VH-VL binders against Large ribosomal subunit protein uL10m (mRpL10). Designs and how they scored, part 232

Target 1, 224 residues: Large ribosomal subunit protein uL10m (mRpL10), of Drosophila melanogaster (Fruit fly) (q9vpl3)
Amino acid sequence: RGKINIQRPKAPHYERARVVAVTQPKYPELPKAKSCFKTRAERTQQQQENPYNEIIAREVRNWLDHSRLVAFFHLSSITADDIFRVRVQLHKQNLHLKSYGSKIIEQAVKNTRYEAIVPLFHSNHCIVFSPDPEKTAALLRIVRRVPQMVLLGGIVEETMLSRNQLVAYAQMPGLHAVQAQLVQTLSQAPGHLIQQLQAHQNSFVQVLDVHAKNQMNEETPKST

## First folded at step 14 (VH-VL)

Design ha174 (from ha1 with light chain F100W; framework fv_anetumab)
Fold by ESMFold2-Fast, scan of step 14:
Structure ha174 (fold): chain C 224 residues (1-224), chain A 119 residues (1-119), chain B 111 residues (1-111)
Amino acid sequence: as target 1 above (224 residues)
Amino acid sequence: QVELVQSGAEVKKPGESLKISCKGSGYSFTDYWIGWVRQAPGKGLEWMGIIYPGDSDTRYSPSFQGQVTISADKSISTAYLQWSSLKASDTAMYYCARSFLYWGDFDYWGQGTLVTVSS
Amino acid sequence: DIALTQPASVSGSPGQSITISCTGTSSDIGGYNYVHWYQQHPGKAPKLMIYDVSNRPSGVSNRFSGSKSGNTASLTISGLQAEDEADYYCSSYTSYSDPWVFGGGTKLTVL
């Protein structure tokens, strides 16, 4: 996200692997905290204060801090194998699909400029992170072919954008000056992202149509 | 503007090695999968394998794993299909085609390379 | 040999509508909406006609439409024309052999 002077910042998932390796030998009980992604009964057992949640919340803050593109999605029922294939495809474009519990998201963004996004995560959700905002077009091309992922909105260059604004941004790939100006101009109040959550159901077909048109446009010379 | 251009027809003898090519132009080569599809004379289409040139991630059809090698050179936007030892049964038209998604459609196809293997 | 099932041939007259079926299993057509249709004229490379069950690429006539019900996908050609005479292949994403399986192909004759 441009907060550090490193041109190649470490991906937060490498930091997570390091944290897991460091904590496991000292605290054998910590691995049980990872069951927060299991059954409802197991989650209820973990309702007491969980040190693992703060570690993951720090991972989320690191992703937000190091990502110039963050996109929020509602996630419908999807198998583990299918979401894994989507994750692999996204990763090839330097797009990192992550899923975190709503309590962890709330803990991560509390007392930050992003606190207003918390209501977006009260249903099943996932987030895509990237250090490269030019990949917004590739992101939308991929997810338009994944009906279970519904775009809610995002953050580009630290600016919160609605679903429609993010789609507009994606339609101008490879034009850095235009992209930067668009992001600055299309700054939007966080409340508008929540209001669009209900509207997206009726406009989902239009998003798929736009994807088909964008795929054809990307195969046409930009100078034509 | 998007184009996949394949190498010319080949006539080979059984036991010979062969490497055919597929050059992409007019698009970002490293952002698309390249698939190889075989069509025996008078028969239907069958996929052989797929490669992502950006990281060389390669998947083979179970019917062709171990029989061919798929590779790519992203510096020249070219994918390859290679045999170490040809058989008469390898006589076929070979197509390359691109797909944006691993599970997606082949939107552009090469013109095909006819490979004839005979004694 | 795992392949999607298509009729070997179908025929129709100019101006009529014909439908080509493509039948698979729950691990391909029944489980996913990633069914694609290709047209191949003699001596030519295949051309994408339909992707993701029912979507048309730019430049493909609206006479071509696709649909799916259970384990069977269908390609329908309305207002049949002489130039539609070709081989048609269905393809689907498959979780069994990941990622693709093709149908055996259907020869369309315009009588």
Scores: ipSAE 0.766, ipTM 0.892, lowest interface PAE 0.8, mean pLDDT 81

Design ha175 (from ha1 with light chain F100L; framework fv_anetumab)
Fold by ESMFold2-Fast, scan of step 14:
Structure ha175 (fold): chain C 224 residues (1-224), chain A 119 residues (1-119), chain B 111 residues (1-111)
Amino acid sequence: as target 1 above (224 residues)
Amino acid sequence: QVELVQSGAEVKKPGESLKISCKGSGYSFTDYWIGWVRQAPGKGLEWMGIIYPGDSDTRYSPSFQGQVTISADKSISTAYLQWSSLKASDTAMYYCARSFLYWGDFDYWGQGTLVTVSS
Amino acid sequence: DIALTQPASVSGSPGQSITISCTGTSSDIGGYNYVHWYQQHPGKAPKLMIYDVSNRPSGVSNRFSGSKSGNTASLTISGLQAEDEADYYCSSYTSYSDPLVFGGGTKLTVL
């Protein structure tokens, strides 16, 4: 008699299946060749008309609407077992690790003030959501001990923050009023913040490119 | 100041039940894992299990699964290690220790509880 | 299960440098940077000396350092002092289902 619920509660095995799927190693795949008989605009429009993408995009918007903390990460190669332990640890702190395709994120933030975050998700990525901004310190404390996850930036109390600004916010634990004042002060130049988020991602991508080239020059990657 | 305080030494006979405690103070008890580590006389450290007091999620070492019960009462910031029936081989020092991460280091330790089981 | 291998004992004189090894497999020490070192004086609880291979907690002397090469982690103590005489244990993360394994311990004697 759960008439309060319009939707049935999700089965535990369904959530587990989703966790397993998102924790699978992400192997780079060449994009499937597309028909030359359709224009790029027509192909893009066809993809945007996928009803499953719209359902997932609505899920992402729901997470954004109900989360007072959103953090964006670059995600390096990680095993299913390892991302699962990280997901469980984050969940203990009411932090919810999610992975969505770049097109889904683009659809979710389209026509919002957060549309500028889309470039952050051109490579492997994940997002952490929480209704509790006081958990920012716990989030950073966990993630600094997960080398595969690199913080790019985030949103706190609907305000876009760079990596450095999130770190500053996290260093004010237990003083919510002071933290709110800090967020307000740090958010005074939105354009500059977006540029900082993109610059940090670009710098990190450059470091990864140099590392990848050095690893390839040594002929064989050591990862199985 | 962060502190873990364990219950006092116990002297028991084989077959008796026992429950020892570990009380945390000076930190948010529900935000840290509590691990239990055994040290038999003159021997090394053996990990027994770990509990997250916030939701009572508990994991045991394969060697101790079914041998002991780990529990916690978050209302009094106390974790427990319990035996239904003690054996002479349970004679050891038992430590509780705190870890922020499931895969992490134990940064603070209790003083230890010596359990002696003899007939 | 394969436990981490440490030498049973090591000895040194005051002012010298000593190294304690901790050898595991590619599934623990070789696969992760989650190696921790603990110091235990007789009759006392263990104390964290090094975490995540090479990091020192607040209050631990910089004479203590950690490193890792392949499947072997090492704890190095420089400028050896009498109070360093203790048992030293390494530990490593292994997997979600069995997250922790300790080394057998090394008794450090300062003569």
Scores: ipSAE 0.795, ipTM 0.909, lowest interface PAE 0.7, mean pLDDT 82

Design ha18 (from ha1 with heavy chain G54Y; framework fv_anetumab)
Fold by ESMFold2-Fast, scan of step 14:
Formats: C-alpha cells, sequence, structure tokens
Structure ha18 (fold): chain C 224 residues (1-224), chain A 119 residues (1-119), chain B 111 residues (1-111)
C-alpha cells in the first residue's frame, strides 16, 4: 500500500454555489466568497497572478465552502513521516490536514468573511478541515498529543472562535441544538478574535525569546 | 463501561486453522485502533499488528507479516486474529487492546486467549 | 530481536522507592514522548500505568511516576507495596511502519 493521497474536494456543484451566494451577508463592502465587488483593475491584476496559485486558491475556497469545522495551527518542524502519521489519523475522523503557502491563503480568503485570518499564516502553519463540527472533540484529542501542532483558533458553523472557545465547544454533548446554541454564545467578531490571537502570538514570541536566552545560558555549562 | 472480551482458550494440532475474536463494548468501536499482542509462555509482550475497524486499515509487525491475518467486522464491534496453518511455536497467550491513536497507549486490554498447539 | 532494554529483575522492600529503566535509541525513546508503561500480574492482562512518558490514567496510584532523559525512560514506584509485585513493560512509538516496540520486561519482587 502506497502513501495515502488525501482527496481534494471536488469543485462545488453550481447549485450549491448559488445557494451560498444567496445566504451571504448583504453589506456591499463586506468581503464575499464571490468577487462581485471587484473592480476591473483588481480582476485584471488577479488574472496576471501565477495561474498555479489561483488554481490552488480555488481549492482552498472549496475546502472553506464545504467545511463546517476549520481549525488553524502553528506547525513546528516535523518530519514527512510524522506529518503523514498525523494526516492519516485525522483522516480516520473525517479531518483533513492541509498546508498552503501564506500568499495562497491570502488570495483564497481575499474578499471573503475570513480575510481577517491572514495574519495567522505569516509563520509556519497548517489547517484542518471537516464537514462535521461534531469532530472538534476528536480533533483536539488527537492534536493534544502532537506537540508540533499548536491550536490558534478556528471557524465552526461560519463563526470564528478562539482556542479557548473551541475547547469549550468540544466539551459539549453531540446534540445539534446544544452545539448550535454554544457556537452562538461563544461567537466573536473577527476583529476581536484576531486581537486575542495576536496577543497569544506576542506572548508565544516572548516565551520563545526567553526560552532561547535560557537555552543559550544552559548550553554554555554543557560545552554546547 | 469499556470492555474488550476475547474468545475462549483453544487447543489445536499443527497444521490446523484458527480464528480468535475480540469484541469491544461500551465505546465507539470504529474510533479506536485494535492491537494484537502475543506473549509466549514465560516470555514478554510482542506486538503483532494493529487494525482500524472503520476502514480495516491494518499494519503488521515485521516479525508477524505473512504469519497471521488481522481483520475486523465493525457491524458487530469485533476484531479477529487468524492463522491458516498453526505451528507449535504459535503456543502463546494472545491479547487484544485498544488505542485511540496509531502511536498511542493501549488503555484497555482483553482478558487474553490462550492458544495451545501440540501434537 | 528489536526490543527496548529493561533490567530482567528489580527488588525492593515495602515502603522503599524503586526505579525501572527502559533504554532505546534516538529514533524511539529519544525522538518522541510516546513512552508507555504496563503492569502485568501473573495470569492477568497488562494494565496501563503511565502514558506519554509521565501521565497517569485515572485510577492509577500517584505512587507511580514516569520520566525520560535522552534515550532512557524510567518508571519510579514510591512507597512500595506487596501488590506492586508484578512484571513491568515499557513501550515506545518508533515509526509509521512499525509503531510499537516493547521492552523485554522487568520482574519486580517485593521482599
Amino acid sequence: as target 1 above (224 residues)
Amino acid sequence: QVELVQSGAEVKKPGESLKISCKGSGYSFTDYWIGWVRQAPGKGLEWMGIIYPYDSDTRYSPSFQGQVTISADKSISTAYLQWSSLKASDTAMYYCARSFLYWGDFDYWGQGTLVTVSS
Amino acid sequence: DIALTQPASVSGSPGQSITISCTGTSSDIGGYNYVHWYQQHPGKAPKLMIYDVSNRPSGVSNRFSGSKSGNTASLTISGLQAEDEADYYCSSYTSYSDPFVFGGGTKLTVL
């Protein structure tokens, strides 16, 4: 048996895309999954971008469109064999681990409700997608035992949640009504979520700086 | 209550086939790996293989690849370990155990199935 | 025979502390924090005592603790009791193709 190729989502059926378009926010300046507010100049510049990047950006948008659970992670150095192990385990639970370049993610979420997440992806990252929000508990149970993956936040039922809110969501019973109520109760505006995540990132950077300084001091007595 | 119940002791002759079972209850059977561990008389634990019941994804220890077949039937929450032709050296206690992660701990174990192969 | 190295036997008296070592390589114990310890009484199935180097499952006495340094993991039992007399096995993750390797086992005798 060869390596498992995680199947990419098929392009959205046009009927599904139409339904999504109708249910999108009505604000004229709010970013849309469909780029109906793009200027001629913006469309022309987008067409001049690397065609490969636009193809992959469409793949990312398909994942976002078909996933009711999206989780964002900082990813530390990890071997190909170890990330494959994690990917296979997640796939058993209908959780799909993907890594995309920051520019591709920016291109994918530009003019969408989720444009505010772009700053999260300027460091090493990965994303887990699932059509099933009930799998949040399984996701957290798996990743707590993968030290290279640090949960930053996510999106559940189109609502942006912080790390702590995702943990709270995961601890609730698997009842549709209870989960929907919890998501509604825990939901936050994208700006507020980004501030919380940036604060955590700044704290993480401080911890890394302190750790680096302590490592240098501790290494000296040990000759390296 | 989480429980793994294994089939009863077997006494067989060399060359005979055998299939032993491990039935899980009290948890979501398809969310856990089932591992098989062998213990020869007076010896230590040896990992034989592991299966994910949902899709029957199976891995074998290099020492047991081709010697046994591991399978599962998710509709009855049961995993199996099978020999096409037993040898006297297959005499051992066989345990099944569950693990949530492929790289994880075995948190619950079956009571064991003693297999004795003698002429 | 690929196995983690454990002492064949260790002994102690009631109330003492004992330590059982488990030595592997940089590709198993040294490379991961996926070291688990199992207790086995004669004629019984193994019982998980420690997972991921130092974590105790619910229901396991706090007298049992685990640690790791380099390529060696250790199980420490404090306040030794007669019922602790058993065989102890370590295990570690190693690779995707061969995810579980066990130690040879250590017989603990409570004198």
Scores: ipSAE 0.800, ipTM 0.914, lowest interface PAE 0.7, mean pLDDT 82

Design ha19 (from ha1 with heavy chain D55E; framework fv_anetumab)
Fold by ESMFold2-Fast, scan of step 14:
Order: structure tokens, then C-alpha cells, then sequence
Structure ha19 (fold): chain C 224 residues (1-224), chain A 119 residues (1-119), chain B 111 residues (1-111)
């Protein structure tokens, strides 16, 4: 602005304050020393003050709400290049591989009908989403050729299924009504589905570890 | 029954264009990759490239990048291998084969198309 | 160039067992269990015999078996028969940018 200062030739404090404000290093207020003991209010406020986690939790909830097929996997160590090829292959079948932290999953499913899945995510994991439940057979055909991914269970048409029930569903292609009847029959099985999913996580991971060890032993060169 | 049927043998002169075909039947064509494999007379198998017909995602071997074009028409379950200008060194048997996985095995093969480029 | 090394030829008599080796590197055969074996009779298309190191497709004789040790995969044919006389090719996954590499091929002669 072209106003001439007819007062004593001094730079106005206002302009100096603006220059200092824009050039001054911005530091967030130093967080108070964290106590090992936090009140419930402090924990709630800290969680609320992390908008990144809330945004991702909403993304997870959106995937759950719009997917008629959700499959849960234990994920062993895998390179970025290898998980990328798996993700691309799955994407071609309208299967969407996602990985989220256990706290984000807990936040996303708390107070929903899916809250029961939280115990599945205490170890390294990933989830595959699809709007098309008929892709379950394709999913399992792909994943059986990816030893780092171990099926724990899933949700089909809002019904929680164990690993064995999901495998059975995949093996019975048919009309929508027939598939719905199968899902209903499988879900009526007596027992604790969550315990079955946890047992499958523990047992199948153990079986996979033994199998992987046996494969490594078989592949070891034998000296003459 | 799953089968891949390839177009008939071709005899061409250097500089001519050519497009050979591979028609899949008995399975969901758009759910499998189609690979092209070359075999020169008396030589071994040599991978040329692969296409996913459902999305027309095409990948080439470094040895064949820019030398051939792979395409597919999912409406007629047919994949194609094309040359804009043939060379005598293109004389070979050409096989198509399907794979469910990008990193997987070729479980069914076409009968092969013999391409002879006469000088 | 061909990345996987196979012997050019191998021979055996009916009823014997033979083994064909396929040697690569730690980034292909050593790094993955995606090794496949193909049989090719003269004038015919290749046929898948073994996939993922040791698995047999439906219709393949149990006389054919596969294994892997370090950077070397092996195809073993037991109870050798005249019809087994063919060329055998191994293949392996290597990378996303170059997913298929073949061996040079091994000519099996049954005397």
C-alpha cells in the first residue's frame, strides 16, 4: 500500500510484528511430561486430538459398510514388492487388500456388530474387502499361493464365518438364494464363532510355521 | 473343457505385418492372464509377454519390448500377438498359454502357430 | 539370455529313476517357491508337469516329483518309461517387472 509516513521515519511496530510472525519458527507447545497414569478424560482427549486415526477409522468403517465380503488374514513378514504384486492381482478380481493398526480397527468397530473381530488383530494382519461375495473362491485361489497370508475367517453378507465355513462357502457356487441358505446354515452351527476364529488363528499359524520349516528343510541342499 | 485354439501357420516376407490369435474357451477368459512364448527352430522356450484381458494390462519381456504388440478382445475371448514389420529372425513357433496368477504356472497351452519369414 | 541353468541332456533306461536339475539365484529359485516344470514332446505344445516346486496337476503321474534345495530345483522321474522321452523345461518367478524366466531345457533320452 502506497501511504507516505509523515511521522518520524520509523518502521511501524505493526509491520515489524507481521514480519516476525511470518518468519518466526513455529513450535507447537511443548507437551507436558507424560505420566504413566492417564485419566480416562486425558486418554479420550488424546484419542480425539489425533484426527489421522479418526479419519482412518472412518475409512475402515466405510469399507465394512460397503463390502459384502470381508476376509481376515494373519500376515507374515513380506517384502513391499511382494505385497504389491499380491495387491495388484487381488485388485483385478475386485478384491481390496488393506492393512490397519489394531487400535484403528478397534476404534472403527467399537459399538458395532463387528466388535467381536477385535481379538483377531492382536498380531500382524491384513484384511481383504470386496463388494462381490462371489469373489470368495477367487480370493482363496489367489491366497493359497501366497504363504505369508493365512486365512483366519471372514464376514459374508453381514454373517461372520470361521475359516472352514468360508472355505465351504467358496466351494459351493450357485444362485444367490442357495448361497444365502448356505451362509445361514453355517452361521447356525452351535459353538462360539469368535473362539473358533481365534483357534484357527493360533492353530493355522502353528501349522503354517511347521509346514514352512519342513519346506525349508526339504529345500536345504544335501551334501554328497 | 478348457482349451486355447491358435490361428493357422503363416508364411510371410520380411517387412510384412502379421497378427496371430489365441482363442480361449471353457473358462472365464477375463479371469486369467494369457502369456506368449516363442520357440525358435531347435531352441528352447522364451517368454515374450503377458496380458490380463479383463483390464488389458500388458507386460513385456525386456527382449521383446517394442518388437511386438500383445492385445486382447474380451468380447470374443481372443488374445493377439502382432508385428508391424517381420524379420527373418522372427521365424519360430509361437505358443499362447494361460495363467491364473501373474507369478504362476501356465496350466493350458495352445497348439502353437508356426510363423515362417521367407527371405 | 536364459537365466536358469539345466543340463543339456540326461539319459536313463526303463524302470530307472533320473533327476533333472534347474539352478538359478537367490532372487528367483532361492527366493520363491514358484518353480514350475514343463514336458514337451517333439512337435507338440508344452504340458505342465509340476507347479510351485512339488505340486502335481490333475492327470500327471505320481512318478513325477519336484523338490528344491537352496538355489536348485529338481525334477525326478521314477519308473522311467519310453513315453517320458521329451524335452523338460523349468521356470521360476523372478520379479514384478520380469515374472517368467525359463531354463535352457533338458533332453531326456530313454534307451
Amino acid sequence: as target 1 above (224 residues)
Amino acid sequence: QVELVQSGAEVKKPGESLKISCKGSGYSFTDYWIGWVRQAPGKGLEWMGIIYPGESDTRYSPSFQGQVTISADKSISTAYLQWSSLKASDTAMYYCARSFLYWGDFDYWGQGTLVTVSS
Amino acid sequence: DIALTQPASVSGSPGQSITISCTGTSSDIGGYNYVHWYQQHPGKAPKLMIYDVSNRPSGVSNRFSGSKSGNTASLTISGLQAEDEADYYCSSYTSYSDPFVFGGGTKLTVL
Scores: ipSAE 0.780, ipTM 0.904, lowest interface PAE 0.8, mean pLDDT 82

Design ha2 (from ha1 with heavy chain T30S; framework fv_anetumab)
Fold by ESMFold2-Fast, scan of step 14:
Structure ha2 (fold): chain C 224 residues (1-224), chain A 119 residues (1-119), chain B 111 residues (1-111)
Amino acid sequence: as target 1 above (224 residues)
Amino acid sequence: QVELVQSGAEVKKPGESLKISCKGSGYSFSDYWIGWVRQAPGKGLEWMGIIYPGDSDTRYSPSFQGQVTISADKSISTAYLQWSSLKASDTAMYYCARSFLYWGDFDYWGQGTLVTVSS
Amino acid sequence: DIALTQPASVSGSPGQSITISCTGTSSDIGGYNYVHWYQQHPGKAPKLMIYDVSNRPSGVSNRFSGSKSGNTASLTISGLQAEDEADYYCSSYTSYSDPFVFGGGTKLTVL
C-alpha cells in the first residue's frame, strides 16, 4: 500500500470517460474539408514567450545570483514522497533542491556565462542550490545515498566544474585549496569542460542502455 | 573521535518524571540526527523517535507518540528523552544513536541508560 | 507496529558460513535499498555491521556481507569465529512518517 496510493486521486478513470463522451464529434465531418489553420493572432501568441515561464526564469536567475554552489543532476524515476524526503534532508544543510523545465533553464541562462549548461538538461534533471560552497561535501554525502540522482557537474564560486572536479573540491580542507582548484579550473578551455560534462551524461545514458539490455537477456530463458 | 555519552542508570517509581541525556562529542552535533532506541529486558530493538538538533525537527514512532518527549540543546551538544509519568512497562535499556541521514544507518551508539521502574 | 521477520536463532561451527534472513514487505525491504544490520554482544550497545544492503563501515571484517532479493535481505558471515556469537538485528526504512522498523533479532550461536 504505499503513501502515494492513499493520496492518489480516485476519480480520474470516471473523468476520462466523461471527457471522451463530451468531446466525441456529434456530426460527420465534411469530406474534403480545408485544414483549420490557427489565426495569425493565435500564431503570434504561440511565438510570444509564456509570461509564467519568464517569471520562473527570473526565479532561476535569482537562485544562480545568490548561490555560490550549484549542482546539476540527472533524475531517474522517483516518487513524490521520496523526493520530498531528499528535499527535506538537503534543506537541513542549506541545500535547495529545485526542478525546472529545460526551456525555462535555457531562457534563464541565455546570454550568460552559464549558457553552456543547456545540453545537460535534455533529459530528466534537477538542480541543487546553496549560498555555502563548503556544503558540497554534505551534498555529495547525501546524494550518494539517493540512487535516482546522478551528479553531472556544477558551478562553484561562478566557475564551472565537472563531476570529478566537484568530487575533488568536496575533499579539499580550506580556502587556499579552494582557490588553487579554481585557478586550475580557470586554466581549462570552456569547451573542454563542457565536453567533459557532456561525456559524463552520455556515459550515464550508455550505462542505462547496457543495463536494460542485460536485464532483457537475463529474463529470456536460454533454449537449446 | 566520535562518541555519544549517556547519563547513568535510573531507578524510579511509577508516576515519577524522568529526563535522560545523550551528549555528542568529536563531530558537528547540529549536522546529525539523534535517534532513540528502546530495548526491553530480553527483547529486541525498537526505535522511539529521532531529532535533528540543528532545528529541533522531531519525529516519533507511532508507538511512542505522546508517551515521551525528545528534545535537544545544540549549545551543549546534548539530546534528551523525557517522561512526564513513568510506568512499570517503561523498564528498559535506552540507547541514543546518531545518523547523518533521516533514512540512514546509526553509525555510532551511546553506551545505553538502564531505566528501572518498580514499586 | 510491524516488525521485520528474522529467525529467532541460527547456529554454526567455526569456519562455516551462516546466513541470517530478514523478511519484510514491498513497502520496506522490497521498496528500498536502505537495509542495515547491527551486531549486539550481551550487555553492550549495538554496532553497525552493514548499511544500505551490502556496504561495510570501516573496521568491519570482510567476512560480513549483505544482500537482498525481493522482500528478503540476508546477512552472511563467512569463516565463522567465536567472537561472532551475538544478537543480530536488521532494520529498514519504510516511509517518511514512520522511517524505521527493526527485525525481531537473531541469536547466533557458535558451536
Scores: ipSAE 0.796, ipTM 0.912, lowest interface PAE 0.7, mean pLDDT 82

Design ha20 (from ha1 with heavy chain S56D; framework fv_anetumab)
Fold by ESMFold2-Fast, scan of step 14:
Structure ha20 (fold): chain C 224 residues (1-224), chain A 119 residues (1-119), chain B 111 residues (1-111)
Amino acid sequence: as target 1 above (224 residues)
Amino acid sequence: QVELVQSGAEVKKPGESLKISCKGSGYSFTDYWIGWVRQAPGKGLEWMGIIYPGDDDTRYSPSFQGQVTISADKSISTAYLQWSSLKASDTAMYYCARSFLYWGDFDYWGQGTLVTVSS
Amino acid sequence: DIALTQPASVSGSPGQSITISCTGTSSDIGGYNYVHWYQQHPGKAPKLMIYDVSNRPSGVSNRFSGSKSGNTASLTISGLQAEDEADYYCSSYTSYSDPFVFGGGTKLTVL
């Protein structure tokens, strides 16, 4: 017992779970699986009246209502293994990467303050949620090293911010209260912000179209 | 200022156990991975494994799985590399280095711990 | 080792430019822009010189630059100085189960 108290070993079931996770073939295959919600949304395509869609839409609303940081991304072609790697890294910073079908997002935000975001999700997309807005800097530091994820904008402390405003927010000196005050000074009207976000999305689509027409070796220019 | 300080040089005999340390300072220890890199005399760099001190998530190179144990104590911002039974072939310089990303660069390195295993 | 191929040695004179190559496969250098370069002086720890193909950390001279074409990454050192004499290692991401692979190293001699 003294050895247990001195060493502070983890509970037996926890250590067993880690061993099983490491040795089981299903864990190496987890990166190939899409998120539970994305996979389930694909299986329930065209089921607007399906009770299952309402359950997932309710979960999306719960994430939006209980997250003080929400970031929206365009998602370029990425393997299941690579998105899993990114998801694990983000999770370590209390950042939760989720993918939902456009119909589920529309259903989730209908008649809410977030309804203006719907146009962002007509292309391939993902969302990162966190209860901690101080993690915005960590989020951007991670995502700048994932070229398949392109920041479109987000919501911080219930305020919609453009891509440039999120970058500015992340660079500000941080205590939670100070950052909340800075968000207020960076805020824009939802209609104007969504127009800017759509313009950036359209510009990105134009860039992708130009790049797709060029035979490149899949190198991306580094961002500054 | 960010610094990784490793324990001093070790001279051991085959069959002995050993635990070397790497102490981080000047940054949030639980927000960075700590990797261990081996360099045999006159040879190149070889990755051994990596740990995230925030949740003890530990990954090993296939070459070192089962041969060493990597651990961390976040209360003292220290990572460890341990052998249960040393071999002469374990003679090498051992570096710890931090990385923000699992797939990222090692931006700060410890000074290295020389381990000599001979009789 | 030999996961990434580097020349064993390169040499140059002060003021010249030298390039060190690092060749892998489509599953490492060709598949990702996660190529990093480290400088190691004799008896010292490695120092990060370039990350993500072409980015320089703070404090690294702009004489050092990186690039990539297909399965080959390159480190270029312009205006060679005596203190550049060192071993240079490239590194690339490969997979979740084995995230780091190093090159065999290149000894740079400044004549």
Scores: ipSAE 0.798, ipTM 0.910, lowest interface PAE 0.7, mean pLDDT 82

Design ha21 (from ha1 with heavy chain S56T; framework fv_anetumab)
Fold by ESMFold2-Fast, scan of step 14:
Structure ha21 (fold): chain C 224 residues (1-224), chain A 119 residues (1-119), chain B 111 residues (1-111)
Amino acid sequence: as target 1 above (224 residues)
Amino acid sequence: QVELVQSGAEVKKPGESLKISCKGSGYSFTDYWIGWVRQAPGKGLEWMGIIYPGDTDTRYSPSFQGQVTISADKSISTAYLQWSSLKASDTAMYYCARSFLYWGDFDYWGQGTLVTVSS
Amino acid sequence: DIALTQPASVSGSPGQSITISCTGTSSDIGGYNYVHWYQQHPGKAPKLMIYDVSNRPSGVSNRFSGSKSGNTASLTISGLQAEDEADYYCSSYTSYSDPFVFGGGTKLTVL
C-alpha cells in the first residue's frame, strides 16, 4: 500500500519524521563565481536585494510578531540526530526551534526594537519561538538537559530579558497577572544584555529565596 | 502528590489477550512521557516502549516492537500496555514510569503489575 | 539484552564507601551525559537515585554521588547503611530509535 509504512516493526514513524526533518529546505549557497570578496556595504546592499533573504526575513519578523516567548541560544557542535531529538521534544510543548543565518536575523530586526539582539547571532545559534509564555519553564527544563544549547536571553511579552531574568520568569508560571507583574519587576533596571549574560546565578537564587520566604511568611497558595 | 497507580496482578493462559493500566495523578499527564519497563523473575530491567499522552507519539524497543501495543487515554490520565496473544515468556513484573524528556530519567514509578502466563 | 556492564555484586561494611561501575560504549555512556541510577529493594519498584551522571533528586541522601570517565559511569555510596542493601541499575541514552538501555544490575550487600 502506498500509505503503509513498510518499516513499521522498527518504529517507522520516527524514521519517517527524521527523513522529513533532514530534507527540509535550507538556505541556498552563494555560487562560487559570486563568492569573491566584497565590502561590507556591498554585501549588506546585495543581501537587502536578495529575494530569498527577504522572504526568510519576513518569516522571522512574523515569528517575532506572533510569539509571546522568544529565546536565543548559542549552539555548540551537535549532530543532526541530536538536534532532531531536541526539536521533537520542544515541539511537544508548543516550542518551535528555528535556525536562521545571522544576516537574515539582522535584516529581519533592522530598525526594530529588537535590533539589539544582532550581536548574539555572530556565532552558531538557534532561536525558540512560542505563542505561550507559560512554556518558559518547560523550555528551560528541556534545554538545561541539552549541553550544546546555551541560553543567551530572550523576549517575553515584547520585553527583552537577560538569561537570569528569563530564568527568574520561569519560576512563576500560570496566572497572567502574576507573570505580567514579574516581567515588569525584572525589566525595571534594563542593562546591556551582553553584560547580564555573564552574571552569576545570584539573581535567580535571590528570586527563589524571596519567593520561598514569602510562601513561608504569608502562606498564600498559588492558583494553578 | 505525584503518583502512578497500576492495575492488579494477572494470571493468564498462553494465547489469551491482556491489557494492563497505569493511571497518573498529581501532575499534568500530557506533559510527561510514560515508559514501560519489564522485569522477568530474578532478572534485570528491560525497557519496552514509551508514549507521549499529549499526541500519542509512541516508540518501542526493537526487542518488543510488534509484541505489545502501548496506548494512552488523556481524558482519564491512563496509559496502557496490551498483548493480543500472551506467551509463557511474557511472565514478568511490568512497571510504568514517567519521564519529562524522551532521553531522560524515570523519576516516578508505578508499583508494578505482576503478569503470570502458564498453562 | 544487557548493553551496559555492571559487576553482579559488591559488598561493604557499615560506614564504608563503595563504588559500582557501569561500562558502555562511545555511543551511549561515552557520547552523552544521560546516565541515570536506580535503586530497587526486593519486591519494590525502582527509585531514581542519580540523573544525568551526577545530579540527585530531592529526597536522595548526599551519601550517593555519581561520576563518569570515558565509557564508564560510577555510583559511589559513602557512609554505607543497612538500608542501602538493594539492587542498583544504571541506564543510558543511546539513540533516538532505542533511547533507554539498562545495565544488568548490581546486588549490594552490607555486612
Scores: ipSAE 0.794, ipTM 0.904, lowest interface PAE 0.7, mean pLDDT 82

